# VH-VL binders against q9umr5: the designs that were tried, part 319

Target 1, 268 residues: q9umr5
Amino acid sequence: SYKPVIVVHGLFDSSYSFRHLLEYINETHPGTVVTVLDLFDGRESLRPLWEQVQGFREAVVPIMAKAPQGVHLICYSQGGLVCRALLSVMDDHNVDSFISLSSPQMGQYGDTDYLKWLFPTSMRSNLYRICYSPWGQEFSICNYWHDPHHDDLYLNASSFLALINGERDHPNATVWRKNFLRVGHLVLIGGPDDGVITPWQSSFFGFYDANETVLEMEEQLVYLRDSFGLKTLLARGAIVRCPMAGISHTAWHSNRTLYETCIEPWLS
Key: E = the ipSAE of ESMFold2; O = the ipSAE of OpenDDE; V2 = 0.75 times the mean of E and O plus 0.25 times the DockQ between their complexes.

## First folded at step 12 (VH-VL)

Design qi3 (framework fv_nofazinlimab; also named ql7; at its last look DockQ between E and O 0.90; V2 from the best seeds 0.86)
Fold by OpenDDE, look of step 14:
Structure qi3 (fold): chain C 268 residues (1-268), chain A 123 residues (1-123), chain B 112 residues (1-112)
Amino acid sequence: as target 1 above (268 residues)
Amino acid sequence: QVQLVQSGAEVKKPGSSVKVSCKASGYTFTTYYISWVRQAPGQGLEYLGIIIPEYGTANYNEKFKGRVTITADKSTSTAYMELSSLRSEDTAVYYCARGSKWFDSTPYYMDVWGQGTMVTVSS
Amino acid sequence: DVVMTQSPLSLPVTLGQPASISCRSSQSLVRYTGNTYLYWFQQRPGQSPRRLIYKVSNRDSGVPDRFSGSGSGTDFTLKISRVEAEDVGVYYCMQGTYWPPTFGQGTKLEIK
């Protein structure tokens, strides 16, 4: 029998967005119990990410309890950050594969349609004034806003990403690292034609330096310091990178080629 | 010198399959994209698909409806393009071309091309 | 798919005279990051395509300075300041902003 699959959606998504993914899983892995968590849909996905983490935790705990052999997580876009945080705060999770599907794992710093919708008069270069305020941090998008030109503000004001990354010291950093390291495999999926995740390399824990040059995961401080376990995971072969060109952001969960290549192998 | 050397000309029957190879040299094969493009006689250029050799992740032009398979052998620094269910319309010169590094944002850079492989489909 | 339209399709030119090829895309080729992935290729008779220009206006190494690319958004131009005999061939524009990459019809440059 196949391990249950739990799906966490992204910003402004609903369970309907994953109908193709469900179809693919049912076709290739018949009998798999797939649960698309219908929480924080639509505009509710703008709620603070820690609130979302709590809500999703309440939903996954019963599922995990009924699956002693383990479960797989497929977490799309913003959902990938929610899932990473979820695995960090849960000391008893049994996640075999954590599939991060085009997620801004190292944060977001780009003028996207979502950003324009929320802040129509603001450019990414000025968003730090809003996002790194207490008011801004009440929005999920700001919880993983990572301005490379205002690192001090990011480190001090980010109430989510800086913490789960272990970039800011906090009392739970060691425990969260330990919890996250319980994952069997971390599957990182993304690509250059995404059009939303900025930079797209963020899906692979790459990100801008102060000159907006994109550096790889191995060049990031969080990796070098192993602040939340990336270096450890890589060393034990637990990180899988699956980049693909030609996939737009809204197609990662509906493209058959992508599914067969990057997702399906980790559902067995 | 960066170079892509392709396999020789092929003559195939309709309904059969053809597999064209593209051997890379002069650079780190696994790091760069490889694209495949074809050109029917006297016609323009048509994009087929792309692969990242390091990860074996390929994507395809939907126009070919799953008839194209792109693979890579890292040990021999060779990319392959297989086209199945061949038709007369598939008669063309097939090219491989190098893209950018996979971690860059220019998959379709195509700065170096193979010499081309003529595939003729005839009954 | 993004449609690339070249004009003219046939370009007879007198040696030493300038040439200009237009390429229009069906939608803006400016990516969300601000980059524009428009390329120009030259294909001489019996040869593989050769990239001349990348990202609208950047000339590849070894390409003579008489070749230049320009444009923005949906309208792009390849110019040859002084056509030489070796310039005979077909020229293609290509967009790499959207999947799948698509080519123009090609412009056949011939010497009058």
Scores: ipSAE 0.937, ipTM 0.959, lowest interface PAE 0.4, mean pLDDT 96
Fold by ESMFold2, look of step 14:
Structure qi3 (fold): chain C 268 residues (1-268), chain A 123 residues (1-123), chain B 112 residues (1-112)
Amino acid sequence: as target 1 above (268 residues)
Amino acid sequence: QVQLVQSGAEVKKPGSSVKVSCKASGYTFTTYYISWVRQAPGQGLEYLGIIIPEYGTANYNEKFKGRVTITADKSTSTAYMELSSLRSEDTAVYYCARGSKWFDSTPYYMDVWGQGTMVTVSS
Amino acid sequence: DVVMTQSPLSLPVTLGQPASISCRSSQSLVRYTGNTYLYWFQQRPGQSPRRLIYKVSNRDSGVPDRFSGSGSGTDFTLKISRVEAEDVGVYYCMQGTYWPPTFGQGTKLEIK
């Protein structure tokens, strides 16, 4: 039989958004137990990401316990950062495939409708003043805001992303890396027509340098230093890249071609 | 010199399939997008779909509802477009065109085009 | 799909005179990153299309400087400052901001 699948949603999202993904899994892998975690829905997705990680951790423990053969994670958008943090903090996780579905893994530096709604007078160039304050770090969006022109502020103020990326020293860095490296496969999905994740290459651990030139994963310090295990995973053959053009941010979990090409092969 | 060379003209019956090849040379085939575009006689251009040869990840214009399949063979530096369940309105010149690198900005630059392949659908 | 509308569809012009082709989109082509992915292609008789202009106003390598592109939002223009005999053909605008890419109907430039 197929390993259970746990789905973690993104910002301003809910379990209903994944109805098509559930249909695809049921059609291709009948009998698969799929749990779409119904936590931090809607506006609750703005809560600090560490709070969300703790809540999702409590929800996944019994599911993993019932599946000693392992589970798969499909984690969308902001949810992919929650899932990566779960893999770091759980010394007993049994995740085989971690499927990161258009997640801002190296951070976000772009205006969105949500940012305009939440901070209507701010633009990406000055949002660091809000996000790198203690008040700003109480919002999930700011937990992964990454201004390439204020990297010093990011490194010191980020309560989430700089820690899970191993960009700032902390007492748990070695243990988190060890825990993360127990994942079987890291499947990275994203594309140039996403329209929200900025740069879209963040879904592949790419990001801007100081000139807003996008550097690939293998050019990032976190990769070169193997800060949380990316270089080790790549050397094991455990990183799968699956980029696809023509998919907007809200359509990643409702496109059959994307599912068949990038998701289905990893749902053993 | 960068070039895309396509297979020759084809005449097909309605209901059959056609597979057009596009052989690339003069650049690193695997890392650049390949788009497919068609042009019915006396008409404008219509976008069919795209592929990243490195990853085999293709996407298609919804208008073709699963009739089009785009693939790539890295060992021969050749992209393919297959159109099934052919009808008379599929009579057109089919072009392949090179886009940007997959990790770059947008895929739709189409800076180099193949010579085109006439496909005629007649009974 | 984004509809691209060109005008005129037929453009007879005297050699050495300027020509102007308009292209309108059914929605703004400005991406959230601030870039606008509007392209111009030239198709000479019996040939494949050739890219002239990318991202509204950037002339491709080897394209004569008499070709220029401009515009913003939904309204775009290709200008030829001095038409030469070799410019005969059909000109297409295309948007690449939204999937799928879509083309205008084409403008046939002829020497009168």
Scores: ipSAE 0.764, ipTM 0.893, lowest interface PAE 1.3, mean pLDDT 92
Fold by ESMFold2-Fast, scan of step 12:
Structure qi3 (fold): chain C 268 residues (1-268), chain A 123 residues (1-123), chain B 112 residues (1-112)
Amino acid sequence: as target 1 above (268 residues)
Amino acid sequence: QVQLVQSGAEVKKPGSSVKVSCKASGYTFTTYYISWVRQAPGQGLEYLGIIIPEYGTANYNEKFKGRVTITADKSTSTAYMELSSLRSEDTAVYYCARGSKWFDSTPYYMDVWGQGTMVTVSS
Amino acid sequence: DVVMTQSPLSLPVTLGQPASISCRSSQSLVRYTGNTYLYWFQQRPGQSPRRLIYKVSNRDSGVPDRFSGSGSGTDFTLKISRVEAEDVGVYYCMQGTYWPPTFGQGTKLEIK
């Protein structure tokens, strides 16, 4: 029998988006119990990420409790950040594979169609004025807005990403790091043709410097300081990088080639 | 000197498979994309697919999915393109071309090309 | 797939005269990062394609100054200011903004 799989959706999303993923899992791992969480669907996906973490935590506890061999997480887009925080706040999680599908792990900085649905007249250069306000931090997308030209404001105002990345101090940082390090595998998936996640390398913990040059994970202070365990996980052989060209943002959960290459090997 | 050197010409029967090689030298093979492109006699260029050698992650133009497989051998700095269920319409020169570094903004780039491999499908 | 349309497909030119090739895309080639990934390739008879221009207007090393690229959005142009005998061949535009990369039909440049 296969370990249960828990799926966490992204911004303006719902369980229906994963019907192809469920088909693929059923074909390759028949009998797998797959739970796609129907929490914070549609507009509710705009709720503050810490609120979403609390709700998803309540939903995953009974699933994990029933699976003594462990569970796998597949977390899409914004959902990957929910799963990052979930793994840190749960001192009893039994997650084997955490599969991150094109999630902005170091944040978002770009004028994409998703952003323009929310802020149609705002340029990325000016969004920091909204996002780094108390009002802005009540919206999930602002919780991971990371303006490389206003890093001081990001560090002081980000109520979510700066904390879970260990870029700003928190009393629970040591416990969060210990909890996160219990994960079996961190499987990072993303690619240059995504078209929404900006920079796309954020899915691999890469991000813009002040000149908008993208620096790799190994050049980030978060990694170098081992703030939440990335350096330790990499040394343990627990980080898997699975970049693929030719996949658009809404196709990560419905592309068979991607599933077979990047997801299927990590579902035991 | 950055260079891509391909294997020699092949003559195949319909229904068979062909595997073309592309050996890279003069750069760090594993960190750059490799694309495959073909050109039928007297016709234009048609894109087949791409690979990142470091991760072995390949993707294919929908037109060829199920028939084309792209692989890489890091120990020999060699990329391969295998095309199965060959038809006369597959007669073409097959090229490999170097892309950008996998972590760069765009993969395709195609700044350096192999010399091409003629594959003739005839009965 | 993005459709790339070249004009003309056949271009007879007198030596020393200018030549111009147009390339149109079915949708804007501006990537979400603000860059435009439009390329021009030259293929001389019996040879592999050789990249002349990348990102619309940047000339590759070793490419003569007589070659220039321009354009934006959906309309692009390759110009040769003074055609020489070695310029004979087929010229292709390519977009790399969207998967899969697609090529124009090719423009055959011939000396008349």
Scores: ipSAE 0.850, ipTM 0.918, lowest interface PAE 0.8, mean pLDDT 93
ESMFold2 (binder alone), look of step 14: mean pLDDT 91; pTM 0.939

Design qi30 (framework fv_nofazinlimab)
Fold by ESMFold2-Fast, scan of step 12:
Structure qi30 (fold): chain C 268 residues (1-268), chain A 123 residues (1-123), chain B 112 residues (1-112)
Amino acid sequence: as target 1 above (268 residues)
Amino acid sequence: QVQLVQSGAEVKKPGSSVKVSCKASGGTFSTYYISWVRQAPGQGLEYLGIIFPEYGTANYNEKFKGRVTITADKSTSTAYMELSSLRSEDTAVYYCARGSKWFDSTPYYMDVWGQGTMVTVSS
Amino acid sequence: DVVMTQSPLSLPVTLGQPASISCRSSQSLVRYTGNTYLYWFQQRPGQSPRRLIYKVSNRDSGVPDRFSGSGSGTDFTLKISRVEAEDVGVYYCMQGTYWPPTFGQGTKLEIK
């Protein structure tokens, strides 16, 4: 029997977006119980990420309790950050594979249609004025906005990403690290043609320096300090990198080649 | 200074398959994307697909999905392009070309090209 | 797919004279990062394509300065200031902003 799979959607998304993913799983792993969580759909995906974490936590607890052999998480886009926090705050999670589909793990800094829709007159260079305010931090997208030209403001104002990445001190950091390290596999998926996640390398814990040069995970202070366990996981052989060219942001959960190459091998 | 060297010309019957090799020498193989492009006689260039050898991740132009498979062997610094169910329209010179490093901004650089492999499909 | 349209398709030119090739894309090639991934390739008879220009206007190492690229958005131009005999061949533009990469039809440059 296959371990249950829990799916967490992204920004402006819903469970309907995963119909192709469900078909692929049913074809390759028939009998798998797949739960796509119908929480924070559409515009409600803009709610603060800590609020989303609490709601998703309540939904996953009974699923994990029913599966003593473990579960897999497939977390898309913004949902990957929700899953990062879930793995840290849950003292008793039994997640085997955490599959992160094109999630901005080090944050977002880019002009996209989502940004223009929410803030029509804003540019990436000016969004820090909104996002790093108390009002802005009530919107999920601002919780992972990471302006490399205002890193001081990001570190001080980010109520979510800077904390879960261990970039700012928190009393629970040691416990969060211990909890996160219980994950069996961290499967990172992303690619250069995503078109939304900026820089796309954020899906692999890479990010811009102050000159907008992208530095890899191994060059990040978060990794070097092992703030939440990335260095330990990599040493353990538990981090899988699966970059694929030619996949747009809305296609990560509906591309058969991507599924067969990057997702299918980590379902059991 | 990296050079891409491809296998020799092939003549195939309709319905068969062909596998073309592309060996990298004089540089790093696994950390760069490798693309495949073809050119029918007297015609323009057409993109087939791409692979990142370090992780073995390949993707294909929708037009060729199901018929093309791109693989790589890191131990021999060689990429392969296999095209099945061959038709006369597949007669072309097939090229491999080097892209960017995986963590750079663009995978489709195509700054270094192989010499090309002529594949003729005839009955 | 993004359609790349070149003009002219045939370009007879006198030695020492300038030549100009146009390339138009069906949509803007500016990536969300602000960069434009438009390339120019030269293919001499019997040879593999050789990249001349990357990111609209940057010359590859070893490419003579008589070659220049320009343009923005959807309209791009490759110019040769003084054509030499070795320039005979087919020139292709390519976009790398969107998957899959696509090429223009090619412009055949010939000495008249």
Scores: ipSAE 0.804, ipTM 0.897, lowest interface PAE 1.1, mean pLDDT 92

Design qi31 (framework fv_nofazinlimab)
Fold by ESMFold2-Fast, scan of step 12:
Parts: structure tokens; C-alpha cells; sequence
Structure qi31 (fold): chain C 268 residues (1-268), chain A 123 residues (1-123), chain B 112 residues (1-112)
């Protein structure tokens, strides 16, 4: 039998976005129990990420408890950061495959239509003024805003991403690392035609330096220091990279070629 | 400098399949995007698809999905493009072309091209 | 798909005279990152395409400085300041901003 699959959506999104993904899973792994979590839909996706983590945690506990062989997570866009935190704060998770669909794992720094909806007159260069305030940190998008020109402000003010990435100290860091390392496979999916995630390489733990040159995961201090276990997972053979050209941000969960290549192999 | 060397001309019957090879020499192969483009006699250029050899992650222009398959063999630094259910309209020169390294933002860079492979589909 | 339209499609030029080719896209080619992925290729008779220009205005190594690219948004131009005999061939613009990449129809440059 196939392990249950839990799906966590992204910013301004809902469970409806995953209808094609459900069809693909049912075709290739008939009988799989797939739960798409209907929490923090639409505008509620703007609530602080730690609040979302708490709500999603409450929803996944009974699903994991009923699945002694383990579960798989498919986490899309912003949802990938929620799942990152879930794997760290849950000392009893039984996640086998964590499939991250184009999630800004090292943060976001780019002008997109999503940002213009919330901040119509702001440019990416000025968003740090809003995001790195106490008020800004009450919005999910600001919790993973990572301005490479104001890294000192990011490290000081980020209430979420800097903490889960181990970029700023936290009392629970050792426990969070231990918990995260229990994951069976970390499947990273993303690509250059996404159009929303900036830099797109953030989905693979790459990110801008101060000159906006993108450095890969193995060059990041987070990896080199093994802050939450990336280096350990890579050495274990547990990190899978699945980059694909030609996929736009809203198509990662509805493209058959991507599903067959990057997702299907990890749904045992 | 890397060079891309393609397999020789093919003549095929309608309904058959053709598999064209593209071998890289003189440089790194596996970390770069490899694209496939075709050109019918006297016509313009048409894009078929792309692959990242290191990951085997191929994607295809919607016009060819279901008929085209792109693969790569890292041990021989060779990419392949297979086109099935051939029609007379598939008669064209097929090119492979190199993009940027996968981690860069320019998959369709196409700075190095193979010499082309003529595929003729006739009665 | 993004439509790329070239003008003229046929370009007869006297040796040593300048030549100019226009390329228009059906939508802006500015990537969300601020870069514009417009390319120009030259195809001499019987040869593979050869890239001349990348990212609108950057000349490839080995390409003579008589070739220059310019433009922004949806309007792009390839200029040859002094046409030489070896410039005979078909010139294509290509956009790489959106999947799938698409090409213009081609401009055939001939010596009068």
C-alpha cells in the first residue's frame, strides 16, 4: 500500500489548485489517501507563518498518527516553508518524502504580481522598510523576505526564516535540527521559468550575495555550518534535486511531465 | 571549448520513429541545458524541448508532447532526441544546442550548436 | 506562445552599406528579474545557426563589431554598419524570456 500524502498550499491559494495533482496520484498510485489541507486559504495565507505552522501542525498530527508506515508531504511555494518548520518543531513526525514544489527556501527578493497586490507602489529595493518592522512581520510574505542588500536587518528582524535556517540563534535550534534530520527524502523542485520565486534557485537553497550573484547551496553558510542538517542529508544521499525548465509558478502542481519526473518516484 | 557532434542523416517511413544523438566533446556536458530545435527545408526554426543531463529532467514544447522524448547518457556525454509517429511534415534538419549551466538563469542561451541531422520522412 | 515578427523578410544591400533588421515581440520580453532575453542568430547557407548577440546588445566573442543589437520591451533592432560579402544568410531573432522559446520568421540578407 502507498503511504498517505499531505498537501500544503501556497500564498493566495487553496486546495482547488491541486485537482490535477490528485488526478495524477490516483492514476499512478491508486488507493493513495491524499489530504489537501484547507487551512489559511486565500487572504488567510497572509497570516504570520508561525501561526500557520501551529494550525497545520494540529491538522497533520491525526493523519500521521494513523499512518504507522509514514507519510509524504507535498508543499507548494510558501507552503514549503510551513513544511520546513513543521519538520523542525514536531519531535514525532514520520515524514518519508518531503517534496518541496518551488518554495523560496532561502527567501524571496523580487518584484512580482503577488507583492504588488499587497504593496502596489513598493519596489523590491524598498520593501525591507516595511517587512523588517514589527508590523511587517505580521504578514507571511515578510517572514521570508530576504533582502541581500540589508542582510543585517534580515538577520535581526526576520521572525521566521532566519530562525528556521539557523541564520540567527534560537534556544530550540539543536532539537529542530534533530527533528528535521528524521526526514527520509528532501525532494527539491524548481526552475528558471517560475516567474514568481526570486531568485528561483532559492528553491534549491541557493541565494543572492550582496552583489546579486546567486550562490548555490554548498556555498551557503547555512550548509557549510550544517545549521539544520542540509550537509548531513546530502552526505546521506537524502537530498534530491529536480530542476525543470519551462514550468511557470502556477503550473508546478498541474504539469504531467513534472509530476512523472520529479514527484511520482517519491510516492512509495 | 565544447563541441556538439550529431549522428548522420536518416530516411524514415511514415509512422516510424527516429532517434538522433548529440555528443559533447572538449568540455563539461552534464551540468548544462541541452535544447533541440528543428528546421524544415526552406523554413524557420522550431523549438522541440530541453534536458538537464545531470538530473534527466526533460520538458517539451506542447506541439510535440507525447511524440518526442529527450534523454541523456552522462557516461558518454551524449543527449538523444527520439521522435515517434513520424509524418512527412517532420522532414527537417534537427539541431542540438547548449544552454547555460542549469543553475544559471539562461536555459535557452544556445551558444554552441551541433552540425544538424537531416531526417527525411517519405512514402 | 510569444509571437516574434521580423521586418523586412528580404533585405537586398549594396556591399559596404549599412543594414538594419527589426524584431517585435507580442509581449514585453523583460524577465521578472529585470533582464531581457533576446538573441540574434546568423545562418549562412548550409550551416548551423551561429549566435551573434545575446541579451539584446551583448556581442558574442569572435563577432565583428560592425554588428550591434539594441532595443527594449517589445522592439529590437540588429544593425550591420558595413555589410561584407560573408554576411549573406538568414538572420533570426529569438526570445528566451518565456517557455517555449520562439523565433522570428527570418530575414534573408542578399548582396545587390
Amino acid sequence: as target 1 above (268 residues)
Amino acid sequence: QVQLVQSGAEVKKPGSSVKVSCKASGGTFSTYYISWVRQAPGQGLEYLGIIIPDYGTANYNEKFKGRVTITADKSTSTAYMELSSLRSEDTAVYYCARGSKWFDSTPYYMDVWGQGTMVTVSS
Amino acid sequence: DVVMTQSPLSLPVTLGQPASISCRSSQSLVRYTGNTYLYWFQQRPGQSPRRLIYKVSNRDSGVPDRFSGSGSGTDFTLKISRVEAEDVGVYYCMQGTYWPPTFGQGTKLEIK
Scores: ipSAE 0.867, ipTM 0.924, lowest interface PAE 0.7, mean pLDDT 93

Design qi32 (framework fv_nofazinlimab)
Fold by ESMFold2-Fast, scan of step 12:
Structure qi32 (fold): chain C 268 residues (1-268), chain A 123 residues (1-123), chain B 112 residues (1-112)
Amino acid sequence: as target 1 above (268 residues)
Amino acid sequence: QVQLVQSGAEVKKPGSSVKVSCKASGGTFSTYYISWVRQAPGQGLEYLGIIIPQYGTANYNEKFKGRVTITADKSTSTAYMELSSLRSEDTAVYYCARGSKWFDSTPYYMDVWGQGTMVTVSS
Amino acid sequence: DVVMTQSPLSLPVTLGQPASISCRSSQSLVRYEGNTYLYWFQQRPGQSPRRLIYKVSNRDSGVPDRFSGSGSGTDFTLKISRVEAEDVGVYYCMQGTYWPPTFGQGTKLEIK
């Protein structure tokens, strides 16, 4: 039969959001065991990302142990960052396809309704004052806030993203890189009409420079230094890019065309 | 300079399908968005869908849900638009147009247009 | 879908005189990253559309400087400072901020 699939949701989300995805998988790969992790739902998705990583790790260990042929991860939005960290901290993961659905892999820098709900009077230009404080780093969304105009503050204050991307040194960097490199395929999905992930190219490891010009993955220091293995994975042929126009942020897990094109081919 | 050359005019019966081609010459094809737009006689412009040839990633205006399919062949630098279950209301000139490079934030740029293909649906 | 409304629909103009076309969107066209994806196209009789203006006010290469675009939010204008005979045709505004892209109904510019 097909390898089991583990689904990790995003910010202010729950397992219910994936009912269409489960329907599509059942149609094309009948018999697939799909586990949508019902942890850190709704407001609990605001908990610090390292706390979420620990909780999700405890949930995925027994699933991976039962599947010697390997598993696939489908990780949506913020959940893609959780999965990035899982692949780095787990010495024995057996993930084949890591499918990242519109996740801010290089961070977020944009004024969205999600941020205004949390911080009603803040603009993207001044959110760094909140996010790069000790209090701000207790919120998941601030763990991947990446202000290109205050990169020094990002590098010093980010307790999560700067570390998993190897942008700031960490004692475990070498072992995290080794663990991440065990992944079979890194499938990156995103697009210009997302409307939430800013810049949307963050889903493909692109990001703003100090002038807000978006530079692609191959121009990033983390790629050039091969800090956690992107250059090695690309050379191996293990990175798949699947950009699609016309998909809004809340539709990546419920669009049949997107599923058939970008997800279905990577479920074995 | 990139030029887009489309296939010739077609006359189709209701219920049939039509497949229009759009061949790029000169310049880069695969990494740019290719859009499809139609125009009924004497009417305005209507958007059908888009593709990134490099990745084969196509998406469609919901108005044409289940009837339009856009594909591309990188080896021949050709994009295709197939419209099925044709109705008389589908009579129009169909255009392909080039957008920006996929990594840019401007997919609907449409700076280069094909010459158009007249599709007539009559019984 | 975003509705784009142009006025006037018919614009008779005397050679050498200025012409203005209005375009209104049903919602703000400022995208989440701050750019406004409003385009103007010209379609001469029997020809394919040609892009004149992108991102509200940027003129395409080869487009005469007598063409200018302006506006913000939901209200946009295309101006021709001195109409020439070759300018006859239909002008369309288009929004590219939201999927799917949508066009105004067109403004037919004719010489009086």
Scores: ipSAE 0.862, ipTM 0.919, lowest interface PAE 0.6, mean pLDDT 93

Design qi33 (framework fv_nofazinlimab)
Fold by ESMFold2-Fast, scan of step 12:
Structure qi33 (fold): chain C 268 residues (1-268), chain A 123 residues (1-123), chain B 112 residues (1-112)
Amino acid sequence: as target 1 above (268 residues)
Amino acid sequence: QVQLVQSGAEVKKPGSSVKVSCKASGGTFSTYYISWVRQAPGQGLEYLGIIIPMYGTANYNEKFKGRVTITADKSTSTAYMELSSLRSEDTAVYYCARGSKWFDSTPYYMDVWGQGTMVTVSS
Amino acid sequence: DVVMTQSPLSLPVTLGQPASISCRSSQSLVRYEGNTYLYWFQQRPGQSPRRLIYKVSNRDSGVPDRFSGSGSGTDFTLKISRVEAEDVGVYYCMQGTYWPPTFGQGTKLEIK
């Protein structure tokens, strides 16, 4: 009776991170078939996002085919961007709830431990030099680097985020929008104590303007132009916002209060 | 000007529950964070939890998880803090306080406070 | 949880004299975006806490200019340049950088 759930992990992550989430689902929705995809684990999570999308697509196709009533996606951090692209490139997806756990949907502009590990001497102010090169775009983290002070470089060089957000034209944009709009619910989760996703409001399609003032989704050109369907989904009542204070980046998948409030209601 | 007006003092028996209200008067707090803080006699301030009324999304200090529940009614601009399984050490003045708007980065801003509600737990 | 330590806990002062309260945090209060969420509150007898200072050094509207905040990282100070009778009460520092927010023990300011 419960739709299957597919879980997509984040940067430097693996299926092990979701053991608590699986316990919560089993307690509230016993019998739910939950598949945590063991693809692009650990360091392989640094591979280009389009490569990851292709691999995850191949894994989810048979799961969706066996569930004619539909499936739910729970996609954590970077995994939320993979899931955004999956919903756009798949002509036949049957996703009901797409649950985005603290994913940088409009991009990232901030110093993190992950970024320092990969680029130890870089500051957020100068990372655009690396990320917006052809070499930099071979790393997943650079695929969603969005420097608000170099928006022209982001639009020209981003091989992933600018395209799936419809910020730059692409031959497949119309089909991607049509496919994405088939989703039943877009559940956005995030919060101010995340500590990694910067700005945290990126998880709700908010982002910095050139003065580093964060503007809400409804003020973004992506939304106003309805580039991939956000305005249409909001008008349809299909966008759910579930912000919660007091949750750090690595705790979104292991906090019972968050699960009960933001995730459980969407697992029919 | 926004004022936070709390319900009146309560005397409760050990093992019972108490539910304190916090109503915004002169303005609204649907889009703001609302925090709950308590102060026991002779003690300092202790944080209980927070809610965003617009979304109903509450979170709690681990020390009180399982005993405290924070809710909000958007139609009456009222937040509630319920504390169950009361003990004598729960005797305190309970305060609500406003943070920033949920989309801003300062949930624990606490610029406007309620007048406090004395909860006495005695046998 | 972040531990906030105030000193002194009891501060008897003569009217018109300066007063100083120290607050130390167990870890740096600089958040990921570069802001420091350190607050100072005043609680007069029988009243709710009133915020005096936000983000280390910014005075709230209506707070007299004799109150000032300073500090960085883990070490913060609240100063009153000349104590008035109405300043009697307990002063608390609070960090809002990390969940859950935590308060110092409080400093009771009394007139000698």
Scores: ipSAE 0.865, ipTM 0.924, lowest interface PAE 0.7, mean pLDDT 92

